# Designs tried in a protein design chat: miniprotein binders against Uncharacterized protein AF_0758. Part 5

Target 1, 276 residues: Uncharacterized protein AF_0758, of Archaeoglobus fulgidus (o29500)
Amino acid sequence: NTMTEDMKRSVMSQSLEQSFKKIQYIIHSVSFGEVPSQAVEIELQGGTLTLDKSDPEFIVAFVNYTETNPSNLPCGRVPNSVPLCINLSTGRLYTACTHTGYNFSACTLNHTIGKIVYRYKDWFLTLEAGSVFSKYSNQDYSKLLYEPRILYNATLSTPGKRFLVMTIPLLDGELSIGGSGRFRFVLNEGNSNVSLISVSNLGQDFNDAYVILRGTENKDAWCRFFERSGDVFNTTLDDTKTSYRRCSNSENAMASIKLSNVHEIIVIFRQVLFST

## First folded at step 5 (miniprotein)

Design d56 (from Fd with I38L)
Fold by ESMFold2-Fast, scan of step 5:
Structure d56 (fold): chain B 276 residues (1-276), chain A 81 residues (1-81)
Amino acid sequence: as target 1 above (276 residues)
Amino acid sequence: SDRYEIRVRTNDPLQARLVALEIQFLAESMGYEVTIELEGDEVRIRFRGDPDKLEYFLDSIRKIAQELGAEITVTVHTEDS
């Protein structure tokens, strides 16, 4: 009966989406330090729930288009950053910079962030970088269900400027469960890495800043998120620097940060450890 | 119809930014339009809307503040329509 199957699938979908909203909140609470540990109970309804630590990669890059040696950049102004060469067409990082094509010197914040994936047949729910997405395996389209913890806001001390805060969970540990019935797993607080960047202190040493997600299957949804946040993020990329004019045409989800509209950038990577 | 100003005083500037992020996401998830301003360790939120919706929003902010040990102040500007 098609009607019965459609109704069952709808109920299942709503239940799993609510479970992911709860997992997203717990990740936030654990990573924020509200609780050091939190147990989760979930009904998988014949699907699987897995922690994949191999991708995506989250990159924040502060770029100098004319410096030929990344080690000459004042990366001390971007705490915890590493001087590397970035290819703005591919998002790939290198130790040596040729400045041929789209290769530029940058101070980079870079982590493989991991993802929690629920799979039922061809349907996927994915939690990555604090965001929850719904996708079918044979479609390019992803739906952003719950937004990442990325804030930009005006300050009273500097009218017209924003604080850009990006809180990015680093998913670690082990999780692989599946089948019917109720399952339990635990999230534990891990290490935190915080970079507080004053945009005025970047001076003339950096031309642009970029946010890149490499290896995400939700590139289109990330690009739409950055487009909606157009006061802070620019998804129209310089084709002489990136080989693309839009995030949607790039290999990765990529946006530049409108540094003229931002007073301060805070990038927070918080480790969350999964165990069964 | 009333206009509200909510102030949350946190323990430090980083905590204020995290509180602002959490409040912004709470407002967006509930369909509220808010203006959020950051100054040092303080978060200032301006909201206009129905008292019933605001009370639910305020209860959620109070829970966030209580968990963090932050102080909360609410100022109401009443409008006659």
Scores: ipSAE 0.109, ipTM 0.485, lowest interface PAE 5.2, mean pLDDT 82

Design d57 (from Fd with I36F)
Fold by ESMFold2-Fast, scan of step 5:
Structure d57 (fold): chain B 276 residues (1-276), chain A 81 residues (1-81)
Amino acid sequence: as target 1 above (276 residues)
Amino acid sequence: SDRYEIRVRTNDPLQARLVALEIQFLAESMGYEVTFEIEGDEVRIRFRGDPDKLEYFLDSIRKIAQELGAEITVTVHTEDS
């Protein structure tokens, strides 16, 4: 009966959504060193839970629209960054810039961040970049259930200063479980990589900064998140100087950072290791 | 309610910001209101919240400071009520 199956699916989705909220919180706790290790128990209710380490990529890029050689950029002002060329329409990174279309020199922070995916038939729950999404496989639309740790907070400093903080979990290890019954897995703290970027020290060498999630299945939900954070992110992109485009119309989720509204940008990648 | 001030002396200005950031996320997870002042390698944290959670909050801060090799000093101000 369709009604009975719809009711079962509703109960299942609510239970799994709460489980993912708990996993998100544990990733947060482990990544901040509150606990070095935490066990999780979950009832999969006939679905599968898998760690996929192949995508998405999380990119922060500080871009110069006129420099033709990225090695000339002062990437020491963006700690741990790599001087590369970025195609802003795709987020793809190259060693040589063409400066045609969307290809520009940039100091780049880039990691493949991985995702935890629960699948039941055509329904997916995904945890990536510290955020939880719900999506059906044949739909472009995805729903943001729980927001990432991307914060715009002046209280991290002396009065009058604005900080943008992005804490991005790097999911690593192994996880592949499925079926009926109760399953246990463990999250362990890994390494961290921190970049503190003073916007005033960037000077006039960088025209814009971008945040890109390349290869995400949740582009629409990420674009809506950036749009809601409009005091620090701009989802209307003027990167070609010829026409405007929007995050929603882009190949990947992306936003520019309003550098005039920020004194410091802190980007933190924290590794979390999954094991059974 | 009680008002608390915590001073954390770190090894450098970057560690001071990392300590403030981690304490900010911890406070938000516990429903605490926090204000930070960062001066060089020192962080001053002022917060207001549930006194029943204070011991856990302070223990968590001490663990963060210990991992970073930072010195921690706690001052408690009791308000009227």
Scores: ipSAE 0.018, ipTM 0.430, lowest interface PAE 6.6, mean pLDDT 80

Design d58 (from Fd with V8I)
Fold by ESMFold2-Fast, scan of step 5:
Structure d58 (fold): chain B 276 residues (1-276), chain A 81 residues (1-81)
Amino acid sequence: as target 1 above (276 residues)
Amino acid sequence: SDRYEIRIRTNDPLQARLVALEIQFLAESMGYEVTIEIEGDEVRIRFRGDPDKLEYFLDSIRKIAQELGAEITVTVHTEDS
């Protein structure tokens, strides 16, 4: 009975989407420091749930288009950042910079963030960078189900500017479960790195700041998210040297941050450890 | 409907940003539109709504403040009918 099967799949999808919403919330709570540990119970309904630590890579780059030596950038004022050369077309990082093509000097924060993936046949639910996506493996399209935890809000002292806070979970540990029935796993707080960048560092030292996700299967959904958040993010990028690049035409999900609209940027990388 | 202004004084500026982040996500999860402003170690939240429909939201904000040991002040302005 195909109608019964379609209804069963719909109920399964809704149940698993709600489970991922709960997992997203727990990751946020652990990352925020509200709880040091929390157990999760999930019914996999014949699918598999795995932690993949190999991708994606999350990069935050504070870029100076005219400085040819990254070591001359004030990266000491961007805590935990490293002065490197970034190629904005590929997202690749180098120690030496020639400023050929899209190679620019930057203060960089770079982490392989990992993802948790639920798979049932050709259907995938993925949680990466605090966001939940739904995708079929035979389709280029992916749907953003639950948005990343990014705050941008007004400031009382500087009208027209906002605070931008990004909490990016680093998923580590081990998770590989599958089959029928109810499964339990635990999320634990790990190490955290905090970077705080003020308006003086942004406006005086850097031309643009970029958020880049490399190796994500959900590039199109990330680009649509950045487009909807257009008061903070630019998805049409102008390096002033070559041409406009759109997120949709890039190899990576990429957006620049409107530094004129942002008073202060805080980036928090928080490790979350999975165990069964 | 009533207007609410909530002021939360935290222990430091970073804690203020994290509190603001938590309240913003809580509001989004509940479908409420709020204005959040940060000044140093203080967070100000402004929103409008019916008290009965906002009780859970207000209690959740109070709980966040209590767990952090932060000071909270809630001001309510009732509109004349």
Scores: ipSAE 0.075, ipTM 0.495, lowest interface PAE 4.9, mean pLDDT 79

Design d6 (from Fd with L21F)
Fold by ESMFold2-Fast, scan of step 5:
Structure d6 (fold): chain B 276 residues (1-276), chain A 81 residues (1-81)
Amino acid sequence: as target 1 above (276 residues)
Amino acid sequence: SDRYEIRVRTNDPLQARLVAFEIQFLAESMGYEVTIEIEGDEVRIRFRGDPDKLEYFLDSIRKIAQELGAEITVTVHTEDS
């Protein structure tokens, strides 16, 4: 009966969404060092659960629109950053700025972050950059189920100052399980790096800062997240200083940071290692 | 209307930001009303609530602070300033 099948699918999707919420929670607990490792048990209900380490890429770029040599930028003011050329249309990074009007010198924080993907037929659950998404394979639309640890809040500072904090898990190790029954895997703490960036210390050497998720299949959902966070992110992009494009019309999920609204930017990359 | 000020001393300004972020996330997840201010290597948390919720919140803050080697001091404000 159709009603019985719909009820079974509803129970299955709710169970798996709760499992992903638990995995998200454990990623944060392990990455913070609250526990060095934690085991997870999950019922896959005929689906597959895999770690894909090839995408997406998470980029934070502090850009100078007039400097033609990235090596001339004071990237020491952005700890752990690398002076590179960024193409703001494609999100691609190069060692030298050549050829096109969308290429700019930048101090970049860049990591391939990986994703955990559950697949059942045409339905996908994805965990990337600490966020959980639901998507059907024949739809462009993606639903954000659980938000990333990207926080903008005046309560983190003296009145009149605001902090932007981005905690981004780097998913590593191995995970590839599938079928019926209950499966177990373990999350272990890996390496972490922290960049504390004082906006006042950026001076006149940087014009804008951008956050880019390159290669995500959840671009539309990320763009909606940045739009809802309009106090700190701008999704209408003036990357040529002559025209505007929106995040929704861009190749990648992309937003600029409203530097005038931020005192400090804290970018935290925390490695989490998966094993069976 | 009890208000409490919790001070967490850390080893450096970076640790202070990390502690402040984790405390803010914890407060939001618990539905607690807090204001968090950072001054150098110190985090100041202003909490409004009942004493039972304060104790649970403090236990969680102590766990966060201990991981980073930080010290905790508590003061009480009984009136809005």
Scores: ipSAE 0.160, ipTM 0.561, lowest interface PAE 4.6, mean pLDDT 82

Design d60 (from Fd with V19L S60A)
Fold by ESMFold2-Fast, scan of step 5:
Structure d60 (fold): chain B 276 residues (1-276), chain A 81 residues (1-81)
Amino acid sequence: as target 1 above (276 residues)
Amino acid sequence: SDRYEIRVRTNDPLQARLLALEIQFLAESMGYEVTIEIEGDEVRIRFRGDPDKLEYFLDAIRKIAQELGAEITVTVHTEDS
C-alpha cells in the first residue's frame, strides 16, 4: 500500500468535487426546463449528503434611506417585491420600520434557498445559490470551488446598456443519504418566479440596491466573489452614514449593486425538487 | 482554431436573456470559449472551438430555445482566423 491517509483524502475530495460540479450543472439544466427530471448516481465514500432547507436566505433589496414607511415605496417598480424594513447590519426583515440604527425601508425579494451538504468527518462540500464551496469545520476559511451562475452582459450595438441576470436555485424536496456504496436520487423541475427591473424606472425613489446571503457558513467566500466582480458589486458598505464596513467584516455576505453600471436587473428564483 | 458567430432571435426580450444565460453555462460545460451579447430580442454568440463539435453546440442551443417556448431563427457565420 503506497497511499497515505493524506493521498486517500486528496483522491476522495477530487472525486466528490467533480460530483458536485455535475450536480451544479444538473441543477441548472433542470431549473430551466432543459430536462423535466434527471437522475444522479453518487458514491458517498462513507460521508453523508443532505438537503438542508432552513438556510441560507437570499435577499435582493432596493433601499430608500429617508422614507420611514415601507408601504410608501413604489415597489410596483420591482415586480414580486414586498415593502419591508431591512436592517443592513443583520440582514433581518421587519414589517414595520422603526428607523433606528441600521433600519431602512426597502422593496425586497427574499427566499430561503436551501443547500446541499456533503459531510465527511470535519470536511464539508456545500452547494448553495448555484455555488459550490469546500470548508473544514475547524476553520473560518471557506474555498469557492465553482462560481455562482450570475450573468453580467453588455451589448456592443448600444454601448452603456448592461444586464445583470441572477438565477438563484431554490432547493426543495427531500434528500438524506449516507454510507458506503452508490446512491441514486432525482432532481425535478419545480416552480419559478421572475422579476424584471428597469433601473431607469427606479428613478430617485431608491438610493441603493443590495444582495445579501443571510445565514451562510460561506460568508467570506461569497464576499471574495463579490470583490472579484467589482464592476457590478461594491463590497465597501456604509449602512449608517457614520461607519463603513467591508463585506468580510459584516454579519452576512452583502454587496451593493452598482446601479450606475446596470440598465436592467433580472432576478430569477427557480425551484429544484430533490427526491429519492 | 476557427471563430464562429451564432445569432438567435427570440420573440421575447426576457427569453433572450434566459437563452443567453443557458448558452453561457452550456459553453462552460463543453469547454468552449464564448462571448455572449444581447441586442434587443437577439442573442449573439461568438466562440472559438473545434468545428467538428459545432453541430453539437448548435443542436443544444436549438433545444434550449425550443424548451423556452421561443420562436427562433439561428444563423451561423464563420469568422476569419
Scores: ipSAE 0.014, ipTM 0.442, lowest interface PAE 7.5, mean pLDDT 80

Design d62 (from Fd with N11E)
Fold by ESMFold2-Fast, scan of step 5:
Structure d62 (fold): chain B 276 residues (1-276), chain A 81 residues (1-81)
Amino acid sequence: as target 1 above (276 residues)
Amino acid sequence: SDRYEIRVRTEDPLQARLVALEIQFLAESMGYEVTIEIEGDEVRIRFRGDPDKLEYFLDSIRKIAQELGAEITVTVHTEDS
């Protein structure tokens, strides 16, 4: 009995998807401080595994729709934020704002977060912002295999108060391996940046808050994830499914969600360092 | 069906939010339905689940509390209509 190339690829993809689930779990554990270091062994089965630090960007933006000068915003009320102009259709950041084509003044928290990419021929597995995606280069869509644990909210004891916690892994260091056989690499805990934001302290100077992923090939899958996350938000926050999320079809592929009815937001950027 | 309440006292409000998030992930992995409330530096968890898994759930929460320097109190309630 002989296996076809398609059957061999099916067995390979199942094995590699499980390897990425393990890597996702380790990134989670390192990002939450559960372990300071963890080694991984993987069989690449003729493919390549690389760390790409150039994209995507993760942005949290507190927006004022009428202020034309970002420097006039009280960004001291958003710890660690920078006053910039944001385009809500592209996720691009600028130093000056004209308020044309969804360009608005905002206090912004942003980082280039990086991604781990496995490639075999036209097939890709990507891990970014704690999520695992599968994509073929000849397809316009990505499949979300494993969801991130980055967005969640809970009710505060005071009626009507909500909080949202986002822990965003920043992938850094170096990883570039490929070929046949078993390979070893290590994930180490790096620095963390924590911003605790009281939404009540933002006052009338801000209109809305947004979470944006920019520069991701998996924008459509991220938008579907944000839409599904509306089931969690709808029990505790406003509806995210249809009215206030944004997805871009531009070259600067973007997925966004508008935050509503949240009283506290905690944003944690946690560095995870890769080495061989 | 039994309803359970767990209280976790942390060092500060930020730790309370982090503990609440970790307990939420743990509850999801174990199939428990939970409601989590935060009052200052205290986390209150109300949940329903399999009594056979309760000890493992509690042991895991105790480990999280130990790592974060938090105190834990457990109460068990039977639902009454």
Scores: ipSAE 0.013, ipTM 0.439, lowest interface PAE 7.4, mean pLDDT 75

Design d7 (from Fd with L21M)
Fold by ESMFold2-Fast, scan of step 5:
Structure d7 (fold): chain B 276 residues (1-276), chain A 81 residues (1-81)
Amino acid sequence: as target 1 above (276 residues)
Amino acid sequence: SDRYEIRVRTNDPLQARLVAMEIQFLAESMGYEVTIEIEGDEVRIRFRGDPDKLEYFLDSIRKIAQELGAEITVTVHTEDS
C-alpha cells in the first residue's frame, strides 16, 4: 500500500485534468446554448478552485498604422467593435492616440474574460478563453492540455470561403471552493455577442489584425498554439510595429491574423455564470 | 469499410458556421477524423468509422441540431474494393 509522491501526483493530475476537460466541455455546451444550466461535481483532493474575473483580457484588433484618430476608422465594418488606440507593445487600449511608442488606431473587440484556477501547492490548472493549461509556479513553462474553440476551415465546398471562428467564454459569477471533499457548482448561460467580419469589406483601411491575450500567465503556451495554427496566425511580429519579434513578451501573447488567408472572421464572446 | 455523410440544415449561414465548429470539436474529442463542408445554411460531415461509435457521434449532433431547430440526414455508403 505504499505510493511514491510521483505516483500520487500522477494519479491526482490525471483525475483533475479529466475534471477540467469535463468543465471545458460544459462551458462550451452552455456557451453554445445546448443547455441553459449544468451542474458539475468535482473532488478537489485538498486543492482550491476559484474564479478570477480580473484577468486575462482577450482582444481582437484591426489596426491602421497611419490613421492618427481612431474615430476616423470605419469600425462599422467590424460589428460590435470600438474605435480605440492600441499600444501593440503592451496590448493596452486608450481613447486618444499619440501615434508614438507603438500606439496605433484600431477597431477593437475586447473583454476581460476571467479564468478558473485549480491550485494544489505549487501546481495550477487554469481554464481561460476555453483552453486548459497546466503550470508549476516555480517554472515559466506552461502546458496546453486542451485547445480553445478557435477553428480555421480552409476545406469548404464554397470556393474561396475560408473561416476563422473564435468562441471565447466570458467567465462570470462567483466560485470559491476548497478542501478534501466532493463539491458541486453550477454553470448558467449568460449573454452572447457575435461579430461576423467580412475581410473583403475591410478594404485597404486596415493594415493588420491581431489577437492578444493580456495578463495571462500562459503566454508561451498560447504562442505555441498560434504557431500550430500557422496557416491563419503569424507569431513572428514586425518589431517596428510591436517592439518584439516573437509572440510573447512580459505583457501579453500576441499573434497577427493572416487576412489574405481568411474570407470571414467570426468572434463570439459567450458569458458563462458560475454559482454554488 | 463504410463511409458516412451527415447533413445538418440550419436556419442561416452564420448558424451553419457555428454548427460546423461545434461538430469539429466534438469529432476531435471523440477521436474521429472528419471532413466538414459548409454550403450556405447546410453543414456536411464526412467520415469513415466504426458503427458502434457512430451512434454516440450522431446522438451528440442531434442534440446540437435540436437546440437550433436544424434538420439532420445520415447517409451510409460502401466504398468499392
Scores: ipSAE 0.164, ipTM 0.549, lowest interface PAE 4.4, mean pLDDT 83

Design d8 (from Fd with L21I)
Fold by ESMFold2-Fast, scan of step 5:
Structure d8 (fold): chain B 276 residues (1-276), chain A 81 residues (1-81)
Amino acid sequence: as target 1 above (276 residues)
Amino acid sequence: SDRYEIRVRTNDPLQARLVAIEIQFLAESMGYEVTIEIEGDEVRIRFRGDPDKLEYFLDSIRKIAQELGAEITVTVHTEDS
């Protein structure tokens, strides 16, 4: 019996989606120190698997709507942050603020985090910030297959106030494989960078905080994820100091953090190194 | 099912929070239900789970503790029925 092309693609997509679920789990395990190294075997079925280190950028910004000089902000209250101007419409960062448009002074945590991409013809599987997405190049829609472990609400000592923990894999190294057959690559533990931000220490110097995925091709799926986490994130910019924009109307995926609901914000960038 | 109690003594209250949160993510990934208490620089974890997975869980916690210079102790309580 001959298998149709549609049946072959269905079997292929199920297999590759399961492989990406396994890769997501391994990234998590390596990132949390469960294992220092893990080998992966994958059947690419005529596709390609590559590490793209150029995009996306993950930004956490603590914003002051009235200060025009970022150097005046007490960025020491946001460990490992840099005083910059941020355009909330684009997510772009500048060393000097202009008073035009959506430009505000901020203390920013930002890294280019990279992505793993599987491509077969017009179909893509992407792993970025611990999340797995499926997309066709001829469609604007992307599907979130497996949610990130970058967000966690924990009430350890103060009921009603949460710890927001964002553990963000920073993908590094080299990976570029393709063709038919079984391929092997290794994920290794790298460095980690931890920032603990006490919301009470932000005081009146910071009016808002934002999470931005700049340069992601999965903006719509990230926006839907932030909307589902509405107890922590707000996808609507309805402040008198900003344009009335929603995540869906923004150039990049973005959401504000509901600082009134959060006691501490912990941002952890964990490096994972790919090699063949 | 067996009940387990793990105590992790860290160098300061900040490290205690980080250890507690990493352990909770680890427990969720392994299918364990945990209760976490923080008292100063000490983290107390109580959980129920598969004893066949316990050593893997403990090895992961030991790695987290070693990287932070923390001390770890484990107590096992057996439940009846």
Scores: ipSAE 0.118, ipTM 0.477, lowest interface PAE 4.4, mean pLDDT 80

Design d9 (from Fd with F25W)
Fold by ESMFold2-Fast, scan of step 5:
Structure d9 (fold): chain B 276 residues (1-276), chain A 81 residues (1-81)
Amino acid sequence: as target 1 above (276 residues)
Amino acid sequence: SDRYEIRVRTNDPLQARLVALEIQWLAESMGYEVTIEIEGDEVRIRFRGDPDKLEYFLDSIRKIAQELGAEITVTVHTEDS
C-alpha cells in the first residue's frame, strides 16, 4: 500500500542523505591531505550517482561601477583574479564591457565547480560548493541538508576586523554509477589555489564585492543560507548603480550576494578527483 | 587516550585567525574534541585522543598552513590526567 511505500521511501532517503553527509565529510578530509585517497562504498537503491562538471559556476567579483575597460583595473591586488566584465543580474562574464547599466568591470575569481548528483525518479540529492541539497524535479523549492564551509569569522575577529573564509571544492575526474547493490568509488586529492585578499587595501578602485553561484537549481536554498549566515552578506539592499540583487530568480538560476563589513577575504579552491 | 595542547605560531594575527577557522572545520569534520583559543599570532588547541590521531591532525594542520601560504611552527605539550 501507499503508506508502506512512503515509509520505505523515507528510510531510503534518510540512508542516502547520510551517505551524502559522509561524502561531504570525506571531500573536506581529502582536501586537507589527511589521506591521499579515500574509498567510499554506497548502496544506490536503484538510483544513479553522477559527477556533472558542467555547472555550477562559483564567482567572487570585485566590481568597479564606473570603469568601462576591465583591463584598467588593478587586478594584481586580487590574487589569481582575471579582469572581466560581469553582468550582476545574470552572473555572466564577458571579455569586453558595454554601457548597458547592468554590465560592470570587475576583478573575478571564477571556477566551474561541478556537482555530485544522486537521482531516483523525480528526486535529487546534489552536492555542490561543499553543500548538500534535496530537491524534487517538479518543485522550485530545494532543501539545504548540510551547510558549506563558508564561514564569517565573527567569533575570532578583533574589533573592526572581519574575516570571510570560503573553502570551495572543485569536483573533477569521473563518476557514473547506478543500479542495485553496493558500489565503490575513490576520492583523490588534487590541486588547490588560494587567494588572500585585503579588502581595505583595494581602496577607491573597487566599489563592492560579490559572491555569485550561477547555474544552480538550488539558488533559493543558497539565498536562505546567506540570509541567516551573519551580517557580512547583504541579500536585501538595492544599489542605484545596479539591478536588484537579492538572490536572482531570473536569467538561468543565479544566487548573488553583496558583501559588507569584510576586512579580509580568503578564497580556497580545492580540487577533489573522483574515480571508479 | 592522552590530552595534548597544540600551539601553532603563525607569521601574523591575520594568519592565526585563518588557521584557527580551518582547524575548527577540520576538527568538526573528523569528529575530534578540540578547544581553540587565539593569542595574537598564536593558535592554541586542546586535543584529546590517541597519539596516532594526533599525528594525523598535525599533518592536516601543516597542510592548511601550506594552502594559506603561512609558515607555521607547531609545538605539542603532552598533558596526562
Scores: ipSAE 0.017, ipTM 0.369, lowest interface PAE 5.8, mean pLDDT 76

